# Designs tried in a protein design chat: VHH binders against c4kar8. Part 60

Target 1, 263 residues: c4kar8
Amino acid sequence: MAELSTPSPASPAPLDGGRGDELEKFTLRGARQILQLLQDLITHRGLITAHTGGGHSFMTAVLKVDEERGRVVLDPSPDPQANRRALAAPRLTCVTQLDGIRIQFPLVGLGEGQDKGRPALFAPLPAEMLRLQRREFYRLQVPLAHELSCLLKAEDLARKPVEVSARVIDIGAGGVAVVVPTGAAEFVIGGTLPACRLALPDGEPIELDLEVRNLNRQTQRNGTEQLRVGLRFAALPRAADTRIQRYIFKTERALNAKARGGL

## First folded at step 3 (VHH)

Design c19 (framework vhh_7n9e_1)
Fold by ESMFold2-Fast, scan of step 3:
Structure c19 (fold): chain B 263 residues (1-263), chain A 125 residues (1-125)
Amino acid sequence: as target 1 above (263 residues)
Amino acid sequence: DVQLVESGGGLVQAGGSLRLSCAASGFTFSDYAMYWGRQAPGKGREWVSGISGSGKSTAYASSVKGRFTISRDNAKNTLYLQMNNLKPEDTALYYCAKDLWDYESSGTYEPFDYWGQGTQVTVSS
């Protein structure tokens, strides 16, 4: 086993090259493991972002696993255009989280039909599923009730400076993912957004520099389109790191307590 | 369907210049950030540069910053890379891309990253 270097915060990670071997140690290929993981996603009502290619995605969920027919049943998008893109795609890349662990899997041969009289999407069971159990990939799904936001400094489609209050949808040790309405601002991967402000429940907003790492246009289940932006902490002061970690740990404990019927 | 066609590569002496072009079709070009990447023989793909949809914001890999300039012409749906002071280390197949995902931050590989066939750049010493 070889140690793999982590790129510096100033340098974007390579695209797909040289990382395939690293991903194999997180890839599940056993039929029993795959079925169990899919069932866990159903049990936890996990929302899935299905990427159809071309920077397009939509929100879905696994409704059931039909083991006898060897297929999964997915919730279609309320946006007909998103469904048409999905059906036209030779492959979907499905991404979700389970207890902060990132899960990714391909679906090939998507079709449409009915399940219990309701429209549904069908695909053969995936041959593999990726489960990333590394600290740098751990992401807390931010509870909607927390209204966690990050004030981004960017430029709009008219090339004018804008400040965008973006909703934080997940947060980890290395960064945040935010959503903004399509067209609210422009982003470029590798670009730095200086002096952004992350609002946490306790104390003043944290001022930090963010690096854009990924962009995706996402069709929500209500049919609206959003831009999902992945942002890395470029230069995180120790005090800021401590506050972010404290928020993550406190929120996890509160969510676990609530799930067990406590507060 | 998204189509990207690169051109402008060739053989050049160290210290020379080349201008690469990428003709894009099948999507609303000005709505998307565009990127240049490269791949040397036996190595993985390396991100080189990016430009926002309006062209106002740009980003560069440290290895090319100050030598390369990315630009776009939204009226022509064309992306450019001006490469100056070329070094033997710049020898690679150069691709343009509409969608870019990195492993560390996203954990997602877009299986339909819209990379063209690429244009070969060879820099002799």
Scores: ipSAE 0.140, ipTM 0.628, lowest interface PAE 5.1, mean pLDDT 79

Design c2 (framework vhh_7n9e_1)
Fold by ESMFold2-Fast, scan of step 3:
Parts: structure tokens; sequence; C-alpha cells
Structure c2 (fold): chain B 263 residues (1-263), chain A 125 residues (1-125)
């Protein structure tokens, strides 16, 4: 089993408004901040995916910010159909990225015209822009020599509490994958395991809540079954996040050094 | 801005080999999973292979497993695909992609893929 996710072949999808409260801390509403971010997109020639609804999108870019008239000027699509869909849409959702930071903003009232004699699309400046720093979605394959374990607070088949010590096989910013013998405990996708304890090679165990994301029953070479459980960090404290990132960083540096040395 | 530039494609006879390269810029290369995908004429995109940021984990589509090898050089910000024993069915435009997702959502459907322009591989019989 490989650790990697299969990439989506679709254009970048907008974040839904159903996450409003979670995204509020990443939302820019200051006029100066919005203008600065749009200028940064121009400076970096950032490509924008503009979603027009109905599963349609096109690639564009901010050509200019007209601060006096409160407008952005966008590069039209070479596809006339895409431009017609954009002009007919009540709202465009624009998605782009700068230096790993996801940027998303709405444009309402799109019009067509010319800028310096060239075709252009125009829209009023957005009242808000989402600036969400992307985290790495990297999973470190845990060396067996590190003997990383997580004490899971789970339930048996009779719904009685049971503690199982699970071996951690991979770890990332968002969670861990562990292996347990088949039948050691009952897991359900979406279930929460409170107050589990993650043992890193140094320091005290980290107490954290885990959510079950996936289950895979694997038959080992000797015919014995084991269960692989994917677990998300449901509420990771800052101190715990720092310790996990430090472990990942140190381990990657050691593995990189071995690779350069021919191991 | 994220940029991905593929190279190394060309015309090769069945049973031959090619090595593709993808030069990445605009992000911390070693922190992200990288992928190779392909699109044959009249077909949708097909996932081919993936590699973790450290290079410690790899995955392959069943159609290429045992014939293709994905690798990366994080010091050079470059992704590679070594293709051996090529078949006419491998004829496609090959793209590299960066999965610059967020762990806040924990599902890859909220991740964004950045794809390069591609490099054409044509395998003749």
Amino acid sequence: as target 1 above (263 residues)
Amino acid sequence: DVQLVESGGGLVQAGGSLRLSCAASGFTFSSYDMYWGRQAPGKGREWVSGISGSGGSTAYASSVKGRFTISRDNAKNTLYLQMNNLKPEDTALYYCAADIGTYEYWDSEDAYDYWGQGTQVTVSS
C-alpha cells in the first residue's frame, strides 16, 4: 500500500461557504489589504481559475487594478464560449495561489470592454478575499527503528472500553496511520477516539483526539491479517503540532543524509 | 507562483526507454507529493505514478507497475519518470503535478493540482 493520494484531474474547486466560521480568520476585508493582494497577483503573474458555475471554469489573470474606479481588469479567455458563460454568470469564484498560499475571491457584475484597445473583462473590486495558507500534505514513513506507537482508547465488539497499543507506520501534519492486529478493537469510519497517547522517541507522550478516516484489512506474507487505520488529528494543540513537525523534520533530514551517502 | 516544466519526451520504438524530467519552481519542492499523469488522444487524464516529498513512498498505476520508476532530486527541484519496456498504449502527453493540499480538510478532493504543459511520448510499433 502506498501512502500517496491520487491527484484530482479537475480544475481547483472553490471552498464552500458552509465553512464560513472556520475560514473567517483567513478572510481579508480591509481595502488596502485587498488592493495589495491583487497587486501581488499581478506582480507574480499568478494564474487564476475562474469558476462560472455548472462545472465550468477558465484560466485568467489580473491585468490591472483600477483603484479610482474600484475595478479589476481580467484577461479574457481565448475561448469565446468561456467568456460568454462568465458574462452570464451572476458570480465568478476566482481561485489562485501565491507561494503555497491559497487565495479565493468572488467577482460580481462582470462586464466586457477594452483596456488600452485590447479586449478585457471588468468587475468591481471584491469586498473580501480568502487568504488560506496551504499546509504540506506530506506523510513521513516512520522508520521501524523509531518504534513509534500510539495508545488508542477504543471499544471492543461489545462496546466496552479497550486500550490498544498500535504501531505508527506513517505520520503527517494532519494525522497518522497505525496498524493493529485484526480483532484487537472495533473501529468505525467517522468515530472519535478521545485522549489517545502518541509516543514520540523523545519527551512525554502527546495526548490527542483522533478521528477514524479509513480502514484497510491487509493479509501479511505469513497469512496473518492486520488492520491499517487512518486517523486524523481532531484538535491538535499548538505544542503537540510543534513536536510532531519537529520529529518529521529531524527524521527527514536524517533520511536525506543517508540517501546522499548512498543508503 | 507554481511552475512545472516537463521535458524528455519523444518518439521511441516499442520495448524502448525514455526518462522524463519535471523542473519545479515557486514552492518548497521537498514538502509536497508529486505525481505523473498522462492523457492519450481522445481519452481523459490517467494517473500514472506518485512520490512523497521525501521520496520515501511511491505508488504506480497497475498498467505501468514494474516498468516505470518515479524518483526525485530535492536538491535540484526535479521530478523524474524512468520508463522502460514502452508499449504503443503508453503513447500520451505526460504531465507532472504538484498536490499542494491542506491538511485542515484532510481529504485530497480539497487539494489543488498544478499541472505543467506536458511532454509528448509516442511509442511506435
Scores: ipSAE 0.000, ipTM 0.106, lowest interface PAE 16.8, mean pLDDT 76

Design c20 (framework vhh_7n9e_1)
Fold by ESMFold2-Fast, scan of step 3:
Structure c20 (fold): chain B 263 residues (1-263), chain A 125 residues (1-125)
Amino acid sequence: as target 1 above (263 residues)
Amino acid sequence: DVQLVESGGGLVQAGGSLRLSCAASGFTFSSYAMYWGRQAPGKGREWVSGISGSGGSTAYASSVKGRFTISRDNAKNTLYLQMNNLKPEDTALYYCARDYWDYESSGTYEPFDYWGQGTQVTVSS
């Protein structure tokens, strides 16, 4: 997302519905702010999901900032195909989280080489970074220990109905992101999944209708691929909304308390 | 290289019909959901329709539901959009895409990708 409000012919157009204008107030463009935020990601060992376009992404991290050469050094994927997609992409859209705040930035002009004798990816410093400070943009990363799942009603590759138990990886006021094994089911953006069941702690599963809003084939740190499905809550009842928000706030407080009390 | 080539646009009168085609190459077409999007002059990009890899599931924007039909021929690596009862408001550049993003659910602020240059549809009143 190099340009949100003023796209060039070679750049992606801004988001619809004035979303580009909304995001502008959260956009950092100062060189010193950008350098500090990148350094904070290094210090906290923040994992980054790098979207390479075509519904593909891979897990990476900023290894260092080379201020002298004006570039960042990134950890390459163990999957050679993921690295080839990244190098061929006109831009990477990098997404991460720092202290519950969602961070997003573009990298343009990715190259490959070596850093201290090891393979590395290099990119010029981003001209802008999003630092989303608004609660409605907040996504809680679900702790693995919670074993949060959503039972999805979908179709398999042979067009037969299938129920897929999908792990919830993040959750917000408007929806969830889930992971499914590649090939377990077919999804289409805009499609409705009726009568799905979201299993939250403390109570019966919540029955709800979900709308598919995004699909992404993500290469994990171990080189395996997972399908990530972004799902919007359709017409969520107030009682269900209250339970979801209570889970989010309770879990966020527990994670914040652990971070302050831990090493 | 992934390539999507749209065709079938043109000038038609209100109430008319057009069939758009998108020829795909460079990837396993049947393994991907495919989409039609459009952008009218002075407006933002609008998602129009989607179809799953097998063709078993389809989805439509409310503005076109009942008038447009998305389909695919996996043997020919071709995506189609049948447009009936066209309205002046349907005037736009139409393009096909293998990928579409919405930040409302994903938390990723990325517009839909398209690989083609699009095909122009103009509907006169």
Scores: ipSAE 0.425, ipTM 0.776, lowest interface PAE 2.3, mean pLDDT 82
Fold by OpenDDE, second read of step 4:
Structure c20 (fold): chain B 263 residues (1-263), chain A 125 residues (1-125)
Amino acid sequence: as target 1 above (263 residues)
Amino acid sequence: DVQLVESGGGLVQAGGSLRLSCAASGFTFSSYAMYWGRQAPGKGREWVSGISGSGGSTAYASSVKGRFTISRDNAKNTLYLQMNNLKPEDTALYYCARDYWDYESSGTYEPFDYWGQGTQVTVSS
């Protein structure tokens, strides 16, 4: 009678607590954002790798989002054992990619049932989703003294048009990051903000279309909550591109000179 | 160093109630989802409940739904589990765990990075 020594659960290696904080900037926690991203996954028929722990995973997809019940419907595995593992797991780690961006989100409280007479897995909506966007372009941190701003044409929760003046915190050839007060407008990742106005120090504002690429809630040192919005230039005229590049170059040069003690 | 310390376990009669606590330190508590799990003698670990970092979302295993309530106080860095209408089948070592976001190029993910030592809950018939 060979005593099957139950493998001692490997003590989780101390993961560097610092990594969690770094990922916060890529974490979506807004209900609307989460719903939109899940809908996008449905629309694009994104295949999801669902990790159940212990090195086990299965392929699934989001089939439906039930907003009324606050749940997501997943395609079950054709392998009954995989489904059993998923249901027993304290957390399902879902990994996928949309438009070249890695998406990761947890699901907890999995259950099995039927959707329209078909077997399905059910889970409460994820409380957060990680969207890892790689910056394609270098972004200059805008000095506070430059007071760059962007007038955003957005919508509120009621889909009423609103204009929001946002401070630009970083700028690159591909876009800008701005900060807005929480609740000033509703932003949707992948949404377009048409006919926005970017104010540069060197002249008249630049009219341009912006695409929302990232949303991050930030708490300031004073306890005030702000929303950081990453925006891509959806359509940038050549003249505007030249102005932006010139600004970046001049600013970088000035910052470097200062850092070297020259100014 | 990240620490999770569970307390509040004990012996209780069937139908009774207990409140478990998990004191967290060494990390930004509000940034992490937290979980309760349990392990009964001779059984594997099972999840019991989860709560988001903000506390806005909660989840429960079907076996404890309607009886257990998970909550957190982010100002105190403490996770709670209110257990009502306890049953003998709830007898287990209860432990809290921290959710973890791991990004590695290898695509390997672990859902939890830290666990407490646990607190024993015994429900007598």
Scores: ipSAE 0.008, ipTM 0.308, lowest interface PAE 9.1, mean pLDDT 82

Design c21 (framework vhh_7n9e_1)
Fold by ESMFold2-Fast, scan of step 3:
Structure c21 (fold): chain B 263 residues (1-263), chain A 125 residues (1-125)
Amino acid sequence: as target 1 above (263 residues)
Amino acid sequence: DVQLVESGGGLVQAGGSLRLSCAASGFTFSSYAMYWGRQAPGKGREWVSGISGSGGSTAYASSVKGRFTISRDNAKNTLYLQMNNLKPEDTALYYCAKDLWDEYSSGTYEPFDYWGQGTQVTVSS
């Protein structure tokens, strides 16, 4: 993980999901904790994205927890194809948020039936739920007006060096997330991008090495794809770390003041 | 639908070698980075290695660097992991994975999606 505990450049850190001990501190395995969290999702009308694999997902919600039968009852998709994919999948990966905290859990053994005369999906209670605390993983969403960018040094599909100016969409003490057009460059999780340049307000760009921590593809409403790349800072100089933290705090304060005064 | 099928595991003595394979279907294989992960008894999942779509870039966990080699054959839609100088601590169920689609992902965390049941590697001492 990139949060506060940045590994040295001489010792490559395992990727997100690559170190079970790092994720274990955020993993709930107690039956009572799992039941309580599922009930909180019901109470707060938490919408869940259920990933069925192959780039497919659908929107669902926990309708109820049947503790006596050890099952969770889910709202089926209005799309019959999505429900068929879900039932055929070996597992669902369910992702949601509660009060800014990312919650993720697997469901295995999905079945279909009826609940009170309405179609429903059923699955055994998950044995574990992942609850990622926003404070330790805090990332400032960069306002579009700030036009923050990072010049990435990477390789294209022909293995030739390429420079890509990427828009920074979020930033934290340990790294940034950027967006690039699909096909602009190749990335691999765990790979190092040397001598990249992060542009911050008030001063010269910060030259740094970045490690690729995560990748996801997102289809926009107009059908175009973008690639979101999560990047970890490798050993920032103190002055650079100070500038990043000042930017984060000043921007957050300004956004909070705008929300309160502009309501 | 994406399908990943791992094979090539088995029992081997310390210092030995194995080659794992992952047969991929249901997506344009050459357009995606591919990964190997593993899970040992009583431990969480651990990332092992990754390779870019063209095969031009690779990455390895420090625990396997210099011993394992990741490769791919885009004409056959197959991912490989050549494991040399195996150690008892390499004993685990090995999985392959591709880039994840996650519309709710934000911040620094995106877990791997593992397909199929994996392939068991047991290294005796």
Scores: ipSAE 0.200, ipTM 0.662, lowest interface PAE 4.0, mean pLDDT 78

Design c22 (framework vhh_7n9e_1)
Fold by ESMFold2-Fast, scan of step 3:
Structure c22 (fold): chain B 263 residues (1-263), chain A 125 residues (1-125)
Amino acid sequence: as target 1 above (263 residues)
Amino acid sequence: DVQLVESGGGLVQAGGSLRLSCAASGFTFSSYAMYWGRQAPGKGREWVSGISGSGGSTYYASSVKGRFTISRDNAKNTLYLQMNNLKPEDTALYYCAKDLWDYESSGTYEPFDYWGQGTQVTVSS
């Protein structure tokens, strides 16, 4: 007879608490941080997708923060049915972006009324907001003219080793996104691609290990499909991290200068 | 709160078929990519299949491509995995997982941890 410790069927067993703990790092709970982020959303006139459950969502915006009453004021939908669904929902999940940074927060206890004589939706200030910080999740869209590439060491559909030269479409402090033709290689979320080579415009290619984090299909304007693969840098040597950051900052500044030049 | 409840596992002979289900609650199901993963005794966790929020895009590990089919019913908030031509090496605890970001997002975002207890699949030779 063996005695085995097993979770009861009534108690779900989490498989990876470490990843959940990493999200806590990006969760804002300080009142001042929450207020500042909401003000940033107002300043940038960012559109918010508010998910109401049951497969429904509507477009809104934060019109103002009422600190004295502890609530946010939202722009109602022009669709009365969307507003009715929102008011009936126990929770809204609000999703937006600032400069390519994902922001997500819950709103609970939505009500309706008027702000300065106009219809408005009201909700208590969120107790928390998820903000993926600029350093970790900022993604520079790589200019096509730079011809940035990454040589991936992967497997084909028969698990045979293949090398794929993939175009880098965006790059950040934590990783790159690349595009590959559909069927060129098989990618598994959580899989490691060892000894890949990232080619930057200056110097020798950087040899690094990449972890597959995300997969998305994209249809190009010519009708062909490509697979977008999100790849996380494993451990980076300091010199490689410095080169990647310098490329990002130099390219961002050059793009800002060209935009200001009226090109 | 997010809850995922897997079902449909069992004992089956090699060459047989099983259909797994994952009942989802606590989030807007159609807005999130969903995944099936598995863990066999003595092995690490292995990603098996993924499906976009709309169901328009599907992805498979090489080990299961052509044998397994992932699908979803957004009206029922249910994810499915149809498993055909099962092999002894498919023996594992199977669980479903929700993506961190909805289908409108892209990039290197991590999927959420699995929330369910999983459903056991055992394939005899």
Scores: ipSAE 0.000, ipTM 0.146, lowest interface PAE 16.1, mean pLDDT 75

Design c23 (framework vhh_7n9e_1)
Fold by ESMFold2-Fast, scan of step 3:
Structure c23 (fold): chain B 263 residues (1-263), chain A 125 residues (1-125)
Amino acid sequence: as target 1 above (263 residues)
Amino acid sequence: DVQLVESGGGLVQAGGSLRLSCAASGFTFSSYAMYWGRQAPGKGREWVSGISGSGGYTAYASSVKGRFTISRDNAKNTLYLQMNNLKPEDTALYYCAKDLWDYESSGTYEPFDYWGQGTQVTVSS
């Protein structure tokens, strides 16, 4: 009898180490739970990063949930290339946050059309959504007014050391996400950037060793492309951890007060 | 169109060495970081190593650090993985990738975009 080899399934096998079991506790599969979470994203005007594969993503939002047709309506990118890539992708991985809680879900079978006379993207309702409530997954979206920056120690294409002042777009207990102009420096997932300087509004910059966790060439809502770099704190002294946590807490409190300040 | 072609795999005894190659085409090779990943039978995908476009930065999974060396030849559009002191646990299909967005994924959502067919490495005890 010949040995049978099967092609890779549409869903990959779980990673060894039991992390799939941990995620099961955070996975929503009830239709009502999924509908409620999607409606919460609409209500809070949550921006979604849709990963189309190949290290590419674009920014979108859920415009509405069409319960009768069993689908979500998404805001298309102003960049036609980003929309073409999304439509060609066999699957989108959508990542967003709600009150600092990471939410992640797949969309399969993306199509395009119109909603109320405007261009829109459509996809069947996801069969599952991840809602990750662990502290290490919490990310504060940094207000633009704070002008948070991180001075990165990196290399250019000619292997020459460069210093890049990168804007911090989100921050959590485990790291930061930054944006850099495409071509400003080179990065490698898993690589370490030593002696970077994180500038918080109060006090001296914090010296940090950062590890590159993810890279995305992202098409912004205005159609421009930038490189988004996810960076893990490789080692964080207790004093630095305390300062970062105080900044996060203080900023959350101020943002919550702003949301309630209309009353 | 991106094309990656892996080669250099084979059967080797524990403690032996192999050098893998990945021939790249369809993109400006020197402008992109390149990666090696592997998948053992019955297991999920594992990130192994990465190298920046210039070759200035390299990174390795803890399981292979000190034993494997990643390198590239930008004039030949070729990526290499020198594997020394091979262990039975290194038995896997090895493939190279241009675009890797998260190397510590849960496996629930595919973090790797692999453009090659892979090359089999089997390490006997």
Scores: ipSAE 0.341, ipTM 0.766, lowest interface PAE 3.2, mean pLDDT 82
Fold by OpenDDE, second read of step 4:
Structure c23 (fold): chain B 263 residues (1-263), chain A 125 residues (1-125)
Amino acid sequence: as target 1 above (263 residues)
Amino acid sequence: DVQLVESGGGLVQAGGSLRLSCAASGFTFSSYAMYWGRQAPGKGREWVSGISGSGGYTAYASSVKGRFTISRDNAKNTLYLQMNNLKPEDTALYYCAKDLWDYESSGTYEPFDYWGQGTQVTVSS
């Protein structure tokens, strides 16, 4: 009488909730990677916005990575109150960018002290760093002479539909960055702008849906404020994708040729 | 200090409705975009809806579009999420989130700065 061992029920495969997986792809957890990225921040003297919670933040920089002690050294705020808040915070959220890539990392266990006789903040090395190369795709800086534009269908402060003609400043297979006048429309990160029109030099505008991914205010040299809007292609027809890719490739080739002195 | 306190969650049958509220304090509420997110058991946090500081622009995840409505009362410093035609897949801890920077003073917008403790929504089949 052979006891048929009832097969143990296979643990249900974790439902790949797609959005959480996207962030994981951009999360660095390797010690070497983290150290390298921190060193890159030092090298580039990247300013870091350190969020202490409660709507408070201060500007800092990574001054040093102490590998022997497993800690990062930060520049303290000139505001003593900001430093107090930082030290009292259970977590410091550091946000910066390097080469146009957003970097975010948490610091816990912040302390104060001196580094080479100068006041400094100390924290253990972050366990993870988020390098949001959200640009899954190379973004071409659009030459000004090409005058790419995108007609955005957005809403104003009164939720009234508005159309905003925006200059495209960069383009990639995954989306575009545009500049709009401040106050031209309201944007919400994660929001979708339906039935927008991207104008390429090679033909009729492309109708597409755009998702707002980032917002950045820029002050021009003349003091005029502009809003840079990063937009993802939410729905792109195959034909449109081909056109965009062709444009990018052609333009990149031309720029490279020029850079080499060929034009 | 920034405080976000969610309420209005509970147990509801499929097809039912709930209205979530988020009471905000410690910042100029009208200057910040606000968001709802949710986290289902064993899943990561997902964006559900967003609303601009003035309330002039709203956005929704495709999964909730047409069923959920985000709104805000800036005079009451309160964010709302009306959830209609609830489905079992909507079962999650729902979080209210503040945008990192205000529109007027910040050069960079990050979608999530501060999260509340959340309110549990459970939709039974």
Scores: ipSAE 0.017, ipTM 0.330, lowest interface PAE 6.4, mean pLDDT 82

Design c24 (framework vhh_7n9e_1)
Fold by ESMFold2-Fast, scan of step 3:
Structure c24 (fold): chain B 263 residues (1-263), chain A 126 residues (1-126)
Amino acid sequence: as target 1 above (263 residues)
Amino acid sequence: DVQLVESGGGLVQAGGSLRLSCAASGFTFSSYAMYWGRQAPGKGREWVSGISGSGGSTAYASSVKGRFTISRDNAKNTLYLQMNNLKPEDTALYYCAKDLWDYESSYGTYEPFDYWGQGTQVTVSS
């Protein structure tokens, strides 16, 4: 019999970089788009979390865009150690939110100096910025007064089961970010925490499985460290999803009303 | 200063096995989760596996689950990756990494890995 070449069948599922291909359509590379977005961050006084590597970060803001010199001017941290880490880092990863939309961009070649007699950090304009306009990337900042918590089931340093009540700092359709004291439990990115309990107002805690997506260390003013842990909902019952969305909507409306003179 | 030194890579035929090692220094090894990442020619770095500080919890990318085993020896400050049933698609430079801040960004433009070494090359022939 004659040998025939058959066309390779199309892959039934994405292999490498499937999420990267998805993010590409949200990546801005036009110089004018980048300048406009940075200016929007200035206008809205957007607070930026700048990740300096090693799970460390500090809060900053864009103070000015210097188009003539092709650079951004950033607010230094009040923590000198955070500024030293930033200046030593080969790259900063900056994460912020503008009107509920997650914005992420790199800064390379950070320097220090002064802007009109005040200390400042500066870096060349980023070549690209990520603007995630999808519902699953929206995160509501949880008001401290709501005292939202999630009971995490994890392991301690001795591989013993431990339960940690963690404060929920943000929440979205896809997950929550929580804060725990450093050393309270061990986490590994990609690990699953089974049967955790999310406490929302007006009802019984929601039992759910969470996947660890990110870890970030923050030094508090008193010198203690806290871990910020990003957690993805592995699967949500329809009733739980409804309760979470209702909480987000209700809280957004209340915050918007408060901004306009309040409840 | 944090230093990570990878070793154990090489050329192997499809279906073969390799064990990678990472010697760590400059930090309290047992207090940190450790990770293996890889970068194939013409591609970005991707997360492969992670292990908690005590070794009690592990995680794996779906592409390697069931074939790779991550482990650590905290007394020797050494991380391991046992790779079985290797495929040509596993050909990459393999990195030991400390402190991922957001592994989802490994699928995008921004690189989440901090404190990695020079890497060790794994080439799988068909």
Scores: ipSAE 0.283, ipTM 0.715, lowest interface PAE 3.6, mean pLDDT 80

